VH-VL binders against Small ribosomal subunit protein bS1c (rps1). Designs and how they scored, part 30

Target 1, 263 residues: Small ribosomal subunit protein bS1c (rps1), of Porphyra purpurea (Red seaweed) (Ulva purpurea) (p51345)
Amino acid sequence: MTKNNESFTHRNFAAVLQKYKYDLNLGDIVAGTIFSFELNGVLVDIGTPVSAYLPIQEVSSNQELNNFNSLNINDTREFFLLDYNVESRQLILSIRRLEYIRAWKRIRQLLAEDSLLDVRIKGFNKGGMIVNLEGISGFVPNSHLNNFSKNTSSTNKFIKLKLLNVEEKSNNLILSHRRALIAQASSNLIVGNIIEGVINQITPYGLFIKAGNLKGLVHISEINVKQVERIPSQFKIGDTIKAVIIHVDKKQGRLSLSMKHLK
Below, E stands for the ipSAE of ESMFold2; O stands for the ipSAE of OpenDDE; V2 stands for 0.75 times the mean of E and O plus 0.25 times the DockQ between their complexes.

## First folded at step 16 (VH-VL)

Design a3 (from z5 with heavy chain D99E T100P; framework fv_masavibart; at its last look DockQ between E and O 0.55; V2 from the best seeds 0.00; counts 0 for: pae E 7.7 > 2)
Fold by OpenDDE, look of step 16:
Structure a3 (fold): chain C 263 residues (1-263), chain A 124 residues (1-124), chain B 110 residues (1-110)
Amino acid sequence: as target 1 above (263 residues)
Amino acid sequence: QVQLVESGGGVVQPGRSLRLSCAASGFTFSEYAMYWVRQAPGKGLEWVALIWYDGSYKYYADSVKGRFTISRDNSKNTLYLQMNSLRTEDTAVYYCAKEPYYDFWDNPGAFDIWGQGTLVTVSS
Amino acid sequence: QSALTQPASVSGSPGQSITISCTGTSSDVGDYNYVSWYQQHPGKAPKLMIYDVSDRPSGVSNRFSGSKSGNTASLTISGLQSEDEADYYCSSYTDSSTWVFGGGTKLTVL
């Protein structure tokens, strides 16, 4: 049902565009009808005396999909007006660019909704996890990847994430597993409640506590530290501790804990 | 491009106050811890202060504690250093620097981006 | 806060490998992997070369490498080039939630 509705809207749009002699500018989205296949691209009728040209490289943002299998003769659809070829006197079209524009539009919507996302894992590097959202490459920093072992076996699997930072101009997409976990557990995370967890990281500025799949921080200011002893001397990785939830930062996926408020 | 630009430096007498600013661009300022580092003429680097991404925690070198205040306005993408009770030994180029990691929660990193610095001269 | 200890100067010929040491204490270099190295040319701001003991930022030559043993961190520069002539500083996070720098090392390329 979805394929037929898209074709109808595109046909109507094309018909409307043909009626109106629009000045075509580079960067415009235009309607056109595919009418011929060539070796390296397709000819598209966009209502101009000279046919437009869609190179095979511009068929998709996915290089594996840069083929003509998804295109048919007499298909009417939208194209991005990419360039003008002076030699052939043809406008150069792009579906790839259109997909890119739509992808970012969707990402902006997702950001506004602040929803949990199912995101495909593409791989790992030293800094974190590489993912794909709406065809755009994203990144999950290590600091926002809670209790996740970087394993190649996880490639092509899906993970629940939330958007952390979106910068379209720089093509920068940052996501957070930490935020997703906090969001999923939010109903159980009440300020003032006691949580029990295991120390999994010790830093000069505090203790990181693993409580289930959640990660909390007991800042040094929230620990009764003896003047003479530093945190590493008083605590060990693997120690079980109780702490009070003093703050839940859903935006950053941060759980702040205190050992001072334990009655 | 990530950029830090310091301003507010100048010549002041001992005991006076000065406020430095650092304008940040090219990155999400509110997501990163920020630093001040200074360098006296012909001398080495000295760490001055650290502020968390949200301003929740501040740390100072002993040499400036009680006299200097680090702050930030995330809405303006600006880092500040209020310097009070200035001394001759505070004479230095003051650099603004960025933390490489988001929010400074998991790990302290380093100073991955530096401004060009602003010169503060304290002299009678 | 006591500065980390670096040699005042090191020198090498083009193509050679040199190492700069940075010695701290158990309260900084020894306990944590929060060591970074910076290159500074005259009149310029410092540039991050190594962080987290051995990680290299994007854009930094693979000729630069870092390591740590005990309370001593090391920066190694292989295939020494004239452009490598600069001051080098190490830094470490401390138990006091502060940063400390080394005294700096002047590298001369002969």
Scores: ipSAE 0.503, ipTM 0.761, lowest interface PAE 1.3, mean pLDDT 89
Fold by ESMFold2, look of step 16:
Structure a3 (fold): chain C 263 residues (1-263), chain A 124 residues (1-124), chain B 110 residues (1-110)
Amino acid sequence: as target 1 above (263 residues)
Amino acid sequence: QVQLVESGGGVVQPGRSLRLSCAASGFTFSEYAMYWVRQAPGKGLEWVALIWYDGSYKYYADSVKGRFTISRDNSKNTLYLQMNSLRTEDTAVYYCAKEPYYDFWDNPGAFDIWGQGTLVTVSS
Amino acid sequence: QSALTQPASVSGSPGQSITISCTGTSSDVGDYNYVSWYQQHPGKAPKLMIYDVSDRPSGVSNRFSGSKSGNTASLTISGLQSEDEADYYCSSYTDSSTWVFGGGTKLTVL
């Protein structure tokens, strides 16, 4: 074949398709029918005389699923027009790219709606929990797991989460269990109500308490600390206390409590 | 690029007031507690004030309590220190700083990122 | 008095290890793990080297390490280099919802 050292442009590609009376551009989504399996890819009929090829690495966004097991001869489906290979004279198709675009559109919608999600647990690392949302990996920091136990028996189970932040360019999803728990309980979390819980952590700035799966903070300014006693001397982890809800921060997933208003 | 830039320092007479500003960029300002720390010429570091991520709690060193007010405007990514009734011992370079953690509520943090400092000189 | 106690100066030769101590009380060092360490070169802002007693932020050399025993925290610098010459401060968050700093230690590399 003749090598002209110029890659196809959209104009050159358009000229070829115009000769054959087709209006296709790179980045289009097209319907095609699978008609042949090859060693490293699949041949697809998209209704044009130009050959179309789906490489094995473009089958799925999950690299573990880059195989032909889910594809059948004569299956008709949509493909993304990824590229044109000038040496082989083939259109290069992608299912992976199509899935990626659709997944991120859905993720942006879920973030905008502030949706409560059921998300599959994939595993854990030192910093938190790894999850799968719409085929994209996500991360829940330890501080947003509340009292959830990290162990391998939780893998592939579902957990209630909300999206905190997304960045498509870095393929980064950050999610929160703490915010989801507050949202689920919000009709019962009324400022002025008394909540009972167990001291789960003592710090110089206050007490963290556990009430079921909820975590709350009694700041030191909201504690009746005796003048000669330090917080560690007055309170023990495991003590049951009562406190008044003084603030519910749904955005940050925080429950602020006071022991000064108990009368 | 994470950056803190202080401004508003200068020379003032004792008993006067001055307001410092700290402009933040390159991070989500509203998620972090912010601090003022000062360093008198030839001396060590001294913590001045702390404000929580949402402004709900403010804390001051005894040496400035009642005279200084820390505040923040999360919509403008700006930290402030209003300094009233200035004394000669308030002469120092004033730094703003932020904590290293994502969520201050779970950890009081440390002074992760510092500004360049702004000099305040109080003299007759 | 709420100050953390550090030696005024410490020195070492290139390639050696040195340790800077930071002694406080139960309320500022012993009971909690909020000790942090800062490096300050002349005319520059401080830089965080160690937080939560022993954790190292990204970009800080593994030659720097932190530990605590009782009411004393320690910063250890191994493989001492000339650029390590600086002032070093420890700091902690206390029961009174305030921060305290040590007086600082001048490290001289001989």
Scores: ipSAE 0.014, ipTM 0.464, lowest interface PAE 7.7, mean pLDDT 81
ESMFold2 (binder alone), look of step 16: mean pLDDT 90; pTM 0.930

Design a4 (from z5 with light chain T98Y; framework fv_masavibart; at its last look DockQ between E and O 0.79; V2 from the best seeds 0.00; counts 0 for: pae E 4.0 > 2)
Fold by OpenDDE, look of step 16:
Structure a4 (fold): chain C 263 residues (1-263), chain A 124 residues (1-124), chain B 110 residues (1-110)
Amino acid sequence: as target 1 above (263 residues)
Amino acid sequence: QVQLVESGGGVVQPGRSLRLSCAASGFTFSEYAMYWVRQAPGKGLEWVALIWYDGSYKYYADSVKGRFTISRDNSKNTLYLQMNSLRTEDTAVYYCAKDTYYDFWDNPGAFDIWGQGTLVTVSS
Amino acid sequence: QSALTQPASVSGSPGQSITISCTGTSSDVGDYNYVSWYQQHPGKAPKLMIYDVSDRPSGVSNRFSGSKSGNTASLTISGLQSEDEADYYCSSYTDSSYWVFGGGTKLTVL
């Protein structure tokens, strides 16, 4: 019953649109009915005297899906008015562009909600993790990948992430595993509480502590370091330490710890 | 395109103060540590100061400690260097630079983007 | 703050390979992989060529490579070109939570 109702609403919508002489502009979203398949595209009735044309390359944002398998004769759907071909005197339509617009709209909504997202892993590079969200390629920098082993076996699996930065104009989508982990553990992350973890990284400016899946930083200013001794001389990777939570940055997914406040 | 533009340089007398600005564009400014690096005429590069992404930590070269203050306004995508008690040896082109990595929290990066620099001349 | 030690100058002919050394201490170059290299042409701002000892930024020619042994980092330029003539600076993060630069090396292409 649900499939027939959608087709009827689309048909009615198309009929209504035909009654209204709309001035069509490039960039508009228009309703149309597929009525013929050609070798390299589809003819679409959009209510104009001349049929519109949907090129096969504009069927999907995914090149592998740029085929006619998802389209049927007499299907009514929305199209993006992409261009005008002067030679054929036809309007050029795009589903690909429409999908792109909708994807970013959804991403903006997700950003506003600041929700935990299930995101598909597409692969890895030197800088981090490549992911896909709503058909858009995103990136998780190494600095925001907490204790995640870059393994090819993880490809096509899902990971919990949060949005970090969204720039539609530059098609830039940055996500954070670190933020997601902090969000998941937020109820247990109270300033003043003691946390126990293992040193997993030593830097000149501090100690990184792994507590479960969380990563915290003990800055050098929060360590009782003897003035003459280097941090690496006093601590070793693998050492277990206790520290006090002094700050939780949920926005960046950063946990700040102190060893001075234990006394 | 990532861009840094320094301003505020000029000629000042010893003991005076000057404030430099660096306008950032083309990247999420609030996500990166920022630096000031200077170069005296005909001399090499000298690191001056570092500020973390959120301004939580600031570091200075010994040569400027107590006299210079690094700060930032993330809402304006601007880095600042307040220079007090200027000396003749502070004469240099001052560059602002961006860190290679996000937030400086996990690893120190490098100076991946530089401004064109602004000249500060301290002379009597 | 003690500067890293670089040769004052190096020279090479077009097509040759040259290496610039950068010597520090265990508190900077030795114990950490926070070494970077910068190219500076006259009257221009420095350009990052190598970071984290051997990583190359996008857009930098693969003719540039970096390595480290002990307290000495090295920048190698293969297939030397006239455009490579510039000053080169190494830098490293230190135990004291500051950055240090080398004195710079002038590269002349003969």
Scores: ipSAE 0.666, ipTM 0.844, lowest interface PAE 0.9, mean pLDDT 90
Fold by ESMFold2, look of step 16:
Structure a4 (fold): chain C 263 residues (1-263), chain A 124 residues (1-124), chain B 110 residues (1-110)
Amino acid sequence: as target 1 above (263 residues)
Amino acid sequence: QVQLVESGGGVVQPGRSLRLSCAASGFTFSEYAMYWVRQAPGKGLEWVALIWYDGSYKYYADSVKGRFTISRDNSKNTLYLQMNSLRTEDTAVYYCAKDTYYDFWDNPGAFDIWGQGTLVTVSS
Amino acid sequence: QSALTQPASVSGSPGQSITISCTGTSSDVGDYNYVSWYQQHPGKAPKLMIYDVSDRPSGVSNRFSGSKSGNTASLTISGLQSEDEADYYCSSYTDSSYWVFGGGTKLTVL
């Protein structure tokens, strides 16, 4: 489709509504009653003299669900007023677009409320976990999975997550298990308190400590290490250590620990 | 698409200073660690500096430690390299690069996407 | 910085397989899995080919594979093609020098 075709449609829509003095605009959500099924769509009565039509392509954002089985004659429901087709002289309705708008309204609300969510796992890729929230594709990076059995296939199991970032233009979400775990434990995570854990990873820049389902970093600058010894020669995976909580980054779900401040 | 564009290169005398910039687009800059890597003409690659996504940690090659400072402004999607006390050995094409991993917390990544580079020449 | 050792050059005929080695120590290669490989054509920026020893980014041909044994990482290119002619660098994150690169290997396709 061209830009000029869209412009012409908007001019014709305004002219039709002006003639009949209806207070409707493209992008409105309207109530309508289904009254007839056709081969490629459904006729809907929205209370205007102009015919309203729901194409099969506009029933769901999931093309596999684009059928009429969930629709019944005389059902009244809401539709998105998508466009006006000058050739067919019909207002074009959409459920797909309505679902999208409502899903994103809920997503923005969940982000603003910083909500703790139970989300169904759809699968994994090399970079992390794939989920679906409100029909929107979501991703949990590996770094945000903490001790949740990395690289596991637990399709249809639920996991506690928080929204980390959203991108509406790409219809995509980034979520965090790490942030959810920190939020659940936040009343028990007091700066200055000692935590005991098991070394789960050794990296050149520090030690990652597993304490239950929580994961914390003892940065190399917070380790009492003799200058001449490497971290792997002084510490081993599986060693139990004690460390002081020095910082809790609730936004990123990071737990920062120190071995230099033990009492 | 992910793009990195370096700027600020040029010709300077030894002992002078220069500031490089790297403008980022096409990804959430504030969530990734960033790098500077250099390549002297006709020579191999040399890592210069690394900064974590939030600027909380910075790491430098021994050859530049104490003279170079990496920094970032996440509100402007820009990475910086302040280069002081320049030496003729600092002559190179300077690349910025994005890390492969989101936030560089529990796994160092790799130099995922590279800029086109900016030439710095230090000569008398 | 500690250097990773690469051969200065390797060559092969179209359709053959070649392997480029990258040898370090336990502190740079053996104890960690942070080896990455880069392809660089003349006048161009490097391109990531392999990371985390053996992982391929999207858009990199499966003719490229990576592996590690002890303190030596390897890049294998199967089914050599003329466009594979380039310089290849290994790199690793180390506990002694942070990031280090190998000296580079010039691949010539005969």
Scores: ipSAE 0.228, ipTM 0.625, lowest interface PAE 4.0, mean pLDDT 84
ESMFold2 (binder alone), look of step 16: mean pLDDT 90; pTM 0.931

Design a5 (framework fv_umesolerbart; at its last look DockQ between E and O 0.31; V2 from the best seeds 0.00; counts 0 for: pae E 8.6 > 2, grease 20.5 > 18.9)
Fold by ESMFold2, look of step 16:
Structure a5 (fold): chain C 263 residues (1-263), chain A 124 residues (1-124), chain B 107 residues (1-107)
Amino acid sequence: as target 1 above (263 residues)
Amino acid sequence: EVQLVESGGDLVQPGGSLRLSCAASGFTFSEYAMYWVRQAPGKGLEWVSLIWYDSSYKYYADSVKGRFTISRDNAKKSLYLQMTSLRAEDTAVYYCAKDTYYDFWDNPGAFDIWGQGTLVTVSS
Amino acid sequence: EIVMTQSPATLSVSPGERATLSCRASQDVYSYLAWYQQKPGQAPRRLIYDASDRATGIPARFSGSGSGTEFTLTISSLQSEDFAIYYCQQYNDYPWTFGGGTKVEIK
């Protein structure tokens, strides 16, 4: 008995194309020429006997731009082979998916280069700032905004950020203003220079110092204090102190400071 | 996998002494500051003491300073609280806790993992 | 010492509704603020640290916000297991201090 199969699989598609001696697989990027506009899509010639179709929903990663205004008959361009529709017997193409793939390639390159970015602010929520990078929505947690004041007048303006974490599969793009602040200041954050700051936290491990929007640590080993209980008696939150820069961690956005070198 | 287990809680008279222990497993104990936090029955949480990873620094809440001594044995992965001159207000469940972070840059003080607690009752 | 004030002391809510808990510090604690959940007979469980970062394994319905002296814990769609006491805790300055707690209970 012949069994019906309503669904189409990747292997079924490959078998059809190999029968006609075309080396195409789903997920390929192919060149095609637009030759006809239809109500809900366009017909594209990709050099195969199998019809190829670009639905209007697959024109742009920005759903507001899903229209045919940027497309012209007889124009040749690249498309992503998204699927095969067994009902219509057509290859389904996508520009949207191609844009997405290329955007994430650029984002991964920016992460690898550790680039200082100017990124457009889209808005805010209680957890942080929402931004747009390469057409992809990104997020800056509150802990990485430092003293940047959230307000609606900042929307659509640019802020300097660095990529903190990216995960394409989850569409997760996390950025940091804190790392960007250190990177911007790094040419002026020279080991051996004196920095002045305000004590904003006293811990058993040392003093945390705020200098503008930067955070620095004077580790207890860099203070002449024999007992941890004596740190509160010698220093208090709000005191201005001077310390020497002994290390700048650009990756984590950290300044290591010392009071020993000031005698 | 990370586990803290307190022991040594007991009923004691006012003015008495007691030694609490906390056994740690599932993490590199010698890299973390350790804490004692207590909770009186039906009441809120109160930080009691901390000890740095190498015992070089020890801090106490004012309510227990001079009466309680924190210590640790990194070889045995154990944290201790020696309590003396116990008062009725020391009646509480005592928890040991570890910090999220092992160095200063990650803002130590947010208690990551807590033990189950051990009850200390001070009454005549 | 930094006094942490939580409000309300008790919050009665129905399952599926949003709960909003407030925590105020007597001094600027910047973002050095954690939230804990405690059920009867159990140790506290950390939900949020650094004011807004969820701890590992904490459901997305828990979110923290705020900085400086004013902080909020929001539970967006309250589940039956969320009825507990919630504490905030500052770690900006010694001694580390906790709020008095907010009991979230079934309405």
Scores: ipSAE 0.013, ipTM 0.436, lowest interface PAE 8.6, mean pLDDT 81
Fold by OpenDDE, look of step 16:
Structure a5 (fold): chain C 263 residues (1-263), chain A 124 residues (1-124), chain B 107 residues (1-107)
Amino acid sequence: as target 1 above (263 residues)
Amino acid sequence: EVQLVESGGDLVQPGGSLRLSCAASGFTFSEYAMYWVRQAPGKGLEWVSLIWYDSSYKYYADSVKGRFTISRDNAKKSLYLQMTSLRAEDTAVYYCAKDTYYDFWDNPGAFDIWGQGTLVTVSS
Amino acid sequence: EIVMTQSPATLSVSPGERATLSCRASQDVYSYLAWYQQKPGQAPRRLIYDASDRATGIPARFSGSGSGTEFTLTISSLQSEDFAIYYCQQYNDYPWTFGGGTKVEIK
């Protein structure tokens, strides 16, 4: 809807409401009772002289659930005032929008709590894992999946994740498996403790270590390099090494390790 | 759209010097590690150098170490390669490339976007 | 350094046929493998990364598989624009190394 159409709709709506002395606004959450099913929607009594209308498309955010199976005659529930139809002079209701609002509210709360989440896997794409949290589509980048193998058999299963980035305005929901793994192992991740793992990647700037399901990094500065300004050739993929935990970044899901003090 | 444009390729004599440039656009340049990769005529690809997003770390292939210097200007969204003591074997098309990820935790080493390359010819 | 070996050196395929390219690593590189396409006179273009993830804008007919030391790039139905040289590259161990390439030519 163009801004102009929206303004027109609001004006018309206001005029109608004035006529009937109702104090309703678009965007309000209202209680209503379903009293009739139509071909493409549901009539709802919201206390106005003219019944409100819930289009079938507004029943759920999930298109598969955009049917009347979840609705019954005489059901009383909350609706979002979505629009005003000038032709029918009916308010247009939405459950979908209401669910959306509530979902994001919950997500914001979850973000604040920084809790470990059970999240349903919806599928995979070339960039990572598609998940569903509170009815909102989220994404786990490949970089945050660690050792998780993407396969279709994982679809509809649950995975432990933590929120990484949440932007409601852009409908952007990013989650991290890496953070979740760190959180799960947090009691065992104490700075100063020795951890044993296998080198699974060597970069110019450090060694990535796999310790169970955890990913650690021994930065080059934390390797005793006497003569060479590079990772020593003595390190090979598959080698088992011991390292000291020097930092645990729970926010980023990072485990920093050191080999400087190991003899 | 992400775009990388190399420039500076030229014909130089052995022992000479040359500075290559790469102009970046379409992404937040300052957040990504950048690479130089070269390809000798009719040959395969060879990684040359890596520079971290904030220039804190620079890495070089053994074949160019001590002779080449990678640098960047994030304000100008530009990547550079200063080449010195050039050899015949340095003759190649030089490509600048963008890293896939911006964080060193995120499995670096796959070259996401490539420039069209600039030809460096070292010949007497 | 890790040696990447591609086979065959040249693959002759007719349009519409399936093309299978192999890449072998001298040691385990896990899934840290990328595939690039290079057409004559052009820069390489990334097709696949992390062994099986298709890069943005890459047609579905391209697929990568494998892990460890054996990798495969498959073109399910070769198109006219797919005739090129294909390179694999490992980024599991420093220095990063490329295969010698496979030239896909028209039969």
Scores: ipSAE 0.322, ipTM 0.687, lowest interface PAE 1.6, mean pLDDT 88
ESMFold2 (binder alone), look of step 16: mean pLDDT 89; pTM 0.906

